# Ledger of designs, part 4: VH-VL binders against Stromal cell-derived factor 2-like protein (SDF2)

Target 1, 181 residues: Stromal cell-derived factor 2-like protein (SDF2), of Arabidopsis thaliana (Mouse-ear cress) (q93ze8)
Amino acid sequence: VEITYGSAIKLMHEKTKFRLHSHDVPYGSGSGQQSVTGFPGVVDSNSYWIVKPVPGTTEKQGDAVKSGATIRLQHMKTRKWLHSHLHASPISGNLEVSCFGDDTNSDTGDHWKLIIEGSGKTWKQDQRVRLQHIDTSGYLHSHDKKYQRIAGGQQEVCGIREKKADNIWLAAEGVYLPLNE
Below, E stands for the ipSAE of ESMFold2; O stands for the ipSAE of ESMFold2 at other seeds; V2 stands for 0.75 times the mean of E and O plus 0.25 times the DockQ between their complexes.

## First folded at step 1 (VH-VL)

Design e6 (framework fv_emicizumab_arm2)
Fold by ESMFold2-Fast, scan of step 1:
Structure e6 (fold): chain C 181 residues (1-181), chain A 122 residues (1-122), chain B 107 residues (1-107)
Amino acid sequence: as target 1 above (181 residues)
Amino acid sequence: QVQLVESGGGLVQPGGSLRLSCAASGFTFSSYGIQWVRQAPGKGLEWVSSISGSGGSTYYRREVKGRFTISRDNSKNTLYLQMNSLRAEDTAVYYCARDQYYDFWSGPFDYWGQGTLVTVSS
Amino acid sequence: DIQMTQSPSSLSASVGDRVTITCKASQDISNYLAWYQQKPGQAPELLIYAASNLQSGVPDRFSGSRYGTDFTLTISSLQPEDIATYYCQQYDSYPLTFGGGTKVEIK
């Protein structure tokens, strides 16, 4: 199944099987922006992200997302953008990943390059991908480092500039919009 | 041992002001978000305000926004709630409570103070 | 705002009885639900977090469970010291909200 602009997807971390998650809980350190974590399990209304283009491009709802495209991911429930910056992540001290802005407020810290592993031309469900933050060059990353006091052992999500196996994500569940002709 | 001790409550007329304090001990204060929760006499619990460990983020219930200010002094291990333009509906026991989330805030409250009574009446 | 509807408002039971208290969220809050016990004249104490995890020091006669947006606190064998008002609280999103409370008394 093709992932098109406008599709709402859950991103699963390949190594841990946790889903990329956010909710209206800010970091107590660093930026104080809305936190982003890895959530165990599939049944989670806070794990949907809408695939959006960078403003000012010609991409339309229903268009395929090409390998190497610069995209934004909007958290469906809170309308904020997946974001990164030069603050330290709480557990590992890597680059903080947060949610920022709203439907009308977005900046370059919301821009991620889609890197499809292997020779794929367009983004498909269950395909191995990396998301590289444009401004910091950090890869969206997670690992088996759990927040001590969070039930279910939610995992740290951060950015790391090193290309590693723990940077691999898959688009798993979602509401996929039909591919344009 | 973790302790939270509230003070500053009292009787005040409508439109008046009070400043509540919460003195914390037994843990690394700056690592935890702290909350204010109130309870009107004979009524249930009501969340009022939250502050992050660094003090950089604050949240308020709609009815107190613009009237109440939450703050903290991490060098003194003390949380504050500045309450202005007080109304009869603000009459309650005010508790400070520690957020269970160590690494970021907003969660269940694992330790509570004994509470301090605020009475707003003419 | 997420509304937490708690039932019953009060109940009376005998020592040794199984007691169940229910809390319903107006929307999906996953497992971000805590239960508190408040004894007369005292501050609340955390019993259960993340819907089903016992707080350190809490007796194992207390348990929590989830079914969709319905949450249940169970006391398997009521003891005299369990006489209190119990509150659920969601911590999925701001504003944080509590249920109306359930007063548990011995008959």
Scores: ipSAE 0.012, ipTM 0.589, lowest interface PAE 8.5, mean pLDDT 89

Design e7 (framework fv_emicizumab_arm2; at its last look DockQ between E and O 0.12; V2 from the best seeds 0.00; counts 0 for: pae O 12.1 > 2, placed apart)
Fold by ESMFold2 at other seeds, look of step 2:
Structure e7 (fold): chain C 181 residues (1-181), chain A 121 residues (1-121), chain B 107 residues (1-107)
Amino acid sequence: as target 1 above (181 residues)
Amino acid sequence: QVQLVESGGGLVQPGGSLRLSCAASGFTFDDYAIQWVRQAPGKGLEWVSSISGSGGSTYYRREVKGRFTISRDNSKNTLYLQMNSLRAEDTAVYYCAKGDYDILTGPFDYWGQGTLVTVSS
Amino acid sequence: DIQMTQSPSSLSASVGDRVTITCKASQSISSYLAWYQQKPGQAPELLIYKASSLESGVPDRFSGSRYGTDFTLTISSLQPEDIATYYCQQYYSYPLTFGGGTKVEIK
């Protein structure tokens, strides 16, 4: 199944099987922005992310997402954008990953390069991918380090500039918008 | 009744080494980032080093990086600062201060009473 | 590195006076600023975190505010036990940095 602009997807961390998650609980340090975590369950309405192009490009709803494309990921429930910056992540002190903005407010901190591992030309379900943050060069990353107070039992999600096994993600579930021609 | 008690201070010659300890009680130690902050006699506060609750991340002020090592033993509820290649400008009262592991950078809500390090020949 | 410029370095006021201490960050730190009180011969104590939140057990005569990168600690009615040096500290990013301190004395 092809991942298209407009699709709502769940991103699973390959190594731990936790899904990228957010909700209205802000970080208590760093930016103070909405937290982004790894969630252990598959049934979770806060794990849906809508694939969106960068504003001002020619990509439109239903187009395939090419390897190397710069995209935004909008948290479906809160309408905020997956975001990163130079703040320290709360547990490991890596690059903080948060949700920021709204439907009308987005900045370059919301821009991620899609990197498909292997030879795939367009993004498909269950492909191994990395998401590299444009401004910081950090790869979206997670690990088996869990919060105790905020979002107890959920994993830290952060950015790390080195390619590692722990920055591989899969589009595991979703509501996929059919391809345009 | 959070308590932080520093120890291991004393007089040491330039170029020498010293190991500070901070014994923690009254809270779940591994939940919280802990920092060393120093204050030269009659001077202001200066952050030295921080360590995350798990011990997985460490941070240092520029002037001590490579000479000082922060560590913790969560089974003993104890924070350490290994200080090598000591210089006269390292002379200060050294405080340990409790943070929050979900708030890595601060604020520092509880402080020990400090231990004096004097670097002099 | 984020410099924290604190002023005044010293002040003297009467019991009951309103006292204002300011701290300026060299770049944006959002609201990640703390204020500490250090009484003579004692360790620092947290008064205010996140620019304006009062720590538990701190009297309500203390307050904090933010205007851009300028932060203010206010003591609405100075008391004898408020003789101390006050420090601001940013906890936005490493390296963590303190202001130079403000010594407050009673006339």
Scores: ipSAE 0.005, ipTM 0.515, lowest interface PAE 12.1, mean pLDDT 89
Fold by ESMFold2, look of step 2:
Structure e7 (fold): chain C 181 residues (1-181), chain A 121 residues (1-121), chain B 107 residues (1-107)
Amino acid sequence: as target 1 above (181 residues)
Amino acid sequence: QVQLVESGGGLVQPGGSLRLSCAASGFTFDDYAIQWVRQAPGKGLEWVSSISGSGGSTYYRREVKGRFTISRDNSKNTLYLQMNSLRAEDTAVYYCAKGDYDILTGPFDYWGQGTLVTVSS
Amino acid sequence: DIQMTQSPSSLSASVGDRVTITCKASQSISSYLAWYQQKPGQAPELLIYKASSLESGVPDRFSGSRYGTDFTLTISSLQPEDIATYYCQQYYSYPLTFGGGTKVEIK
């Protein structure tokens, strides 16, 4: 199944099977922006992300997402954008990944380059991909490092500039909008 | 041993100013959000203000915003509350409280013993 | 703003009694609720976090639970040293808010 602009997807960290998650609870350190974590369960309303084009592109709802495209990911429940910057992540001290903005407020810190592993030309469900943050060059990353006080053992999500096995993500569950003809 | 020691309280007239300090020890200060919480004599607890570990984010209860300024000096392991335009209803014991490493909003696991601010003419 | 309604405002019980204190949030706070104990003349101390997790060093006679927006602190067997005022506090969103407190006394 093709991933299209407008699809609401869960992003699964390949190594740990945790899904990218957020909710309206800010980080205690760093920016203080809305936290982004890995969630261990499959059933979670806070793990849906809407695939959106960056402003000023010609891509429309239902279009396939090409390898190398710059995209935004909107957290469905809070309407904030997946974001990164130079603040340190809480556990590992890597690049902090957060949610920021709203439906009408987005900046270049919300822009991620889609990198498809292998020779694929468009993004498909269960395909191995990386998301590289435009402003910092960090890859969306997670690892087996968990927050101590959060129930369920949610794990740190951060940015790392080196390609690693732990920055591979899959579009797993979701509502996939049909591909335009 | 985690310790938080407040100072700078005292008697002040309405409209006056005070600066509270909270000296921290026994933990890596800049890793943690810190809060001010107050308690009027014989009354309940009331959150006043919070600051993130780096100092980059600050939060205030509505009744003090614009009058109080929270800040921190991480090189001195010290939290501050600058209190201006003080009112009688600001009379309370002021506690500093250490936040959680993971979550800015809480819980508050260590508290100081408090410093009394009395606003009276 | 999220109001925390705590009940009862006071209670008296005998040593060994089971004591229950409740706290209701005016809207969903997930499990981001803490319980604090404040003994007379002292600063508050963290007792329970994340609705049901005991802070290190807290006796296991204390427990917390959640049902929707209703939260409960239970002392399974009241001891003399548990004389205190207990506060719930949501830490889901700013502004942070406390319940009104429950003063616990020994008969």
Scores: ipSAE 0.183, ipTM 0.712, lowest interface PAE 5.0, mean pLDDT 91
Fold by ESMFold2-Fast, scan of step 1:
Structure e7 (fold): chain C 181 residues (1-181), chain A 121 residues (1-121), chain B 107 residues (1-107)
Amino acid sequence: as target 1 above (181 residues)
Amino acid sequence: QVQLVESGGGLVQPGGSLRLSCAASGFTFDDYAIQWVRQAPGKGLEWVSSISGSGGSTYYRREVKGRFTISRDNSKNTLYLQMNSLRAEDTAVYYCAKGDYDILTGPFDYWGQGTLVTVSS
Amino acid sequence: DIQMTQSPSSLSASVGDRVTITCKASQSISSYLAWYQQKPGQAPELLIYKASSLESGVPDRFSGSRYGTDFTLTISSLQPEDIATYYCQQYYSYPLTFGGGTKVEIK
């Protein structure tokens, strides 16, 4: 299934099988912004992310997301944007990944380049992809490092500048908008 | 050893101002969120304000918003609470409390001894 | 705001008794609940985090449990040094809120 702008998706980390998750609990270190974690299991209402274009582009709801596009991911329940910056992540000391802003407040720290592995031209369900943060060049990354004080066995999500197997994500479950012609 | 030491409390008239300080030692100060929690004489605990390790995020209880300002000077390992337009209901022992590294909201693993603020005519 | 309703307000028990204190959240907070002990004239100390995880250095007679939005702190065998006021606190969202406290005294 094709992923279009306006679709709400769950991003599954290929190696751990955990989904990209957020809720309104902020980090205790670094920025103090809303935390982003890996969540076990499939049934999680806090793991939906709306695929949005960068403001001022020609992309419309229902348009395909092309390989190499710069996108934003909005956390569906809290309306905040997947974000990164030069703060250290809590467990590994890599780049912090957080949620920032709201429906009317977004900045360049919310911009991610979609990199499709292989020769695919547009983003599809179950396709192996990387998300590279524009401002820091960090790849959205996760690993088998669990938080002690965050409930539910949730794992660290961070950014790292090296391409690794641990940077691979797949769009798994979702509510997909129909493709425009 | 982790230590938090509050100071700056005292007697003040309604409408007056006080600045509380919390001196921290024994941990990397700028890595941790710190909180102010107050307790009126004979009453329970009440969260007042929180600040992230970098100082970039601050949070306030509704009743103090606009009157109180939380801040920190990471070069001096010191947290501050500037309290303006003080009211009788602000009378309490004020504690600073060390937040959690993973979660800003808590839990609070170390507390200072507290400093008493009395707002009275 | 999330309201934390704690009961009882006070209790008297004998050394060796099993003591239970309850705390109810007005909405779901998952397991983001802590329990604190405050002895007279002293600052609070953390006992339990994530509803049921014992803080390092805390005696194992203390335990926490969760059932939905209902939380319980249990002291399996009350000791004289346990005389204190106990507070629950949700740390799920701002504003952070505490229960009203439970004063535990020995008969």
Scores: ipSAE 0.205, ipTM 0.734, lowest interface PAE 4.6, mean pLDDT 91
ESMFold2 (binder alone), look of step 2: mean pLDDT 93; pTM 0.956

Design e8 (framework fv_emicizumab_arm2)
Fold by ESMFold2-Fast, scan of step 1:
Structure e8 (fold): chain C 181 residues (1-181), chain A 119 residues (1-119), chain B 107 residues (1-107)
Amino acid sequence: as target 1 above (181 residues)
Amino acid sequence: QVQLVESGGGLVQPGGSLRLSCAASGFTFSSYAIQWVRQAPGKGLEWVSSISYSGGSTYYRREVKGRFTISRDNSKNTLYLQMNSLRAEDTAVYYCARDWEYSYGFDYWGQGTLVTVSS
Amino acid sequence: DIQMTQSPSSLSASVGDRVTITCKASQGISNYLAWYQQKPGQAPELLIYDASSLESGVPDRFSGSRYGTDFTLTISSLQPEDIATYYCQQANSFPLTFGGGTKVEIK
């Protein structure tokens, strides 16, 4: 199944099987922006992200997302953008990944390059991908480092500049918009 | 046994400088963010500065920004606060305090070191 | 900056009384709120973190609660050793800010 602009997807971390998650709880350190974590459950209403283009492009709802495209991911429930910057992540001290802005407020810190592993030309469900933050060059990353004061064992999500197995994600569950003809 | 011990306080004239140290023991110092919190005689607690566990991120209250510099040496298990251009308003007991991976609460505090800025 | 308004500034109560101290944030801070106890001449000690979680070793007569931006520290049955000044502190965003403190005395 093609992942098109406008689709709402859950991103699963390949190695840990946790889903990219956010809720309206901010980090207590670093930027103080809305936190982003890895969530162990499949049935989580806070793990949906809407695939959006960078403003000013010709991409339309229902268009395929090409390998190497610069995209934004909007957290469906809070309307904030997946974001990164030069603040330290809470557990590992890597690059902080947060949620920022709203439907009318977005900046270049919300821009991620989609890197499809292998020779695929467009983004498909269950395909191995990396998301590289444009401004920092950090890859969206997670690992088996859990927050100690959060029940349920939520994992740290951060950015690292090193290309590793721990920065592979797959689009898993979602509400997929059909591909434009 | 977690311990934080401040040192370096004393009497200094307005415009002078002091360097405070906080020596940590009994825990993996490099895994924790550490705070400087001050308290003027008979007054309440006031946050001064924060440093991430790696030293990569630092934060300051507005009134000390540009005058104070927080730093850490993880190889020595020591936190520092370099205080320049000191003012009478900086007179306080200065505490270092340990913060977990989140700022959920400062679970261990040193006993404090007194800084007095007067002529 | 997030302002933390703590009430009352001081109170006196009898041993065994239920004591409540309130702290109001000027904007949303979620559960990023801690309570500290400071006895005269001593460093502060953490009582409550994450708005309502009791720190290890703290007596269970202490509890914290949240309603929106209003936070309450409760001592269910005041003891003589509870004579101290109590502070709330938000950890939602920098600069970190403390409440003005509440001095608790036995009458």
Scores: ipSAE 0.007, ipTM 0.517, lowest interface PAE 11.0, mean pLDDT 87

Design e9 (framework fv_emicizumab_arm2)
Fold by ESMFold2-Fast, scan of step 1:
Structure e9 (fold): chain C 181 residues (1-181), chain A 120 residues (1-120), chain B 107 residues (1-107)
Amino acid sequence: as target 1 above (181 residues)
Amino acid sequence: QVQLVESGGGLVQPGGSLRLSCAASGFTFSSYSIQWVRQAPGKGLEWVSSISSSGSTIYYRREVKGRFTISRDNSKNTLYLQMNSLRAEDTAVYYCAKDTPYYYYGMDVWGQGTLVTVSS
Amino acid sequence: DIQMTQSPSSLSASVGDRVTITCKASQSIDSYLAWYQQKPGQAPELLIYAASSLQSGVPDRFSGSRYGTDFTLTISSLQPEDIATYYCQQYDSTPLTFGGGTKVEIK
């Protein structure tokens, strides 16, 4: 299944099987922006992200997302953008990943390059991909480092400049908009 | 030792202003979000406002929005709450409280509080 | 806003009794719930975080549990020093909200 602009997806970390998660709880350190974590399990209304283009491009709802495209991911419930910057992540001290802005406020820290592993030309469900943050060159990353005090154990999400197995994500569950004909 | 100390409370008339301070020591103040929580005499706890570690993300309870301003000076290890247009219902002990690292928004360190009384 | 309904408002029990306090969230907050103890004239102290995790330094007679949107604080054997008001607090989303409190007294 094609992932098109406007689709709401859950991103699953390949190695850990946790989903990319946020809600309106800010980091207690670093930037203090809305936190982003890896959430165990599938049933979580806070793990949907809307695939959006960078403002000013020709892409529209229903268009396929091409390999190498620069995209934004909007957290569906809070309307904030997946964001990164040079602040340290809480557990590992890598690049902090947060949520920033709203429907009318977005900056270049919200821009991620979609890198499809292998020869695919467009983003499809269950394809192995990396998301590389444009401004920092950090890859969206997670690992088995858990926030100790959360029942069920939510995992740190951060940015790392090295390409690693822990940087691989798959679009899993979602509400996929049909491809434009 | 990790400590928060509030000051600036007192008696004010309705419509008046007060500025509360919360002085932090024993931890890296710039690394933690801090909350203001109040408690009216004989009543329960009520969250007032939060500020992120950098000061970039701020939240208020609806009843104080536009009247209260939370801020921080990380170079002075101090949190502030500027309270304007005070009302009788703002009468309370005001606590500052430090969040645990990240997602553990249990507040692990509290000051002893400063009393604000709004009365004629 | 997430409403936290705490019960009972007050209770009286004997030393050694098992005390149970409940808190219900108006919507899902997962396990993002803390319990605080406030002794007369003092600031609140964190007892339990993440619904069931015991804060360092807190006696293990205190425990927390979750079933859906229902949360319980249990004191397995009440001691004189446990006389206090107890509050639940959700930290799933802003505004942060507290339960109304439960005053625990020794009879």
Scores: ipSAE 0.007, ipTM 0.567, lowest interface PAE 8.9, mean pLDDT 88

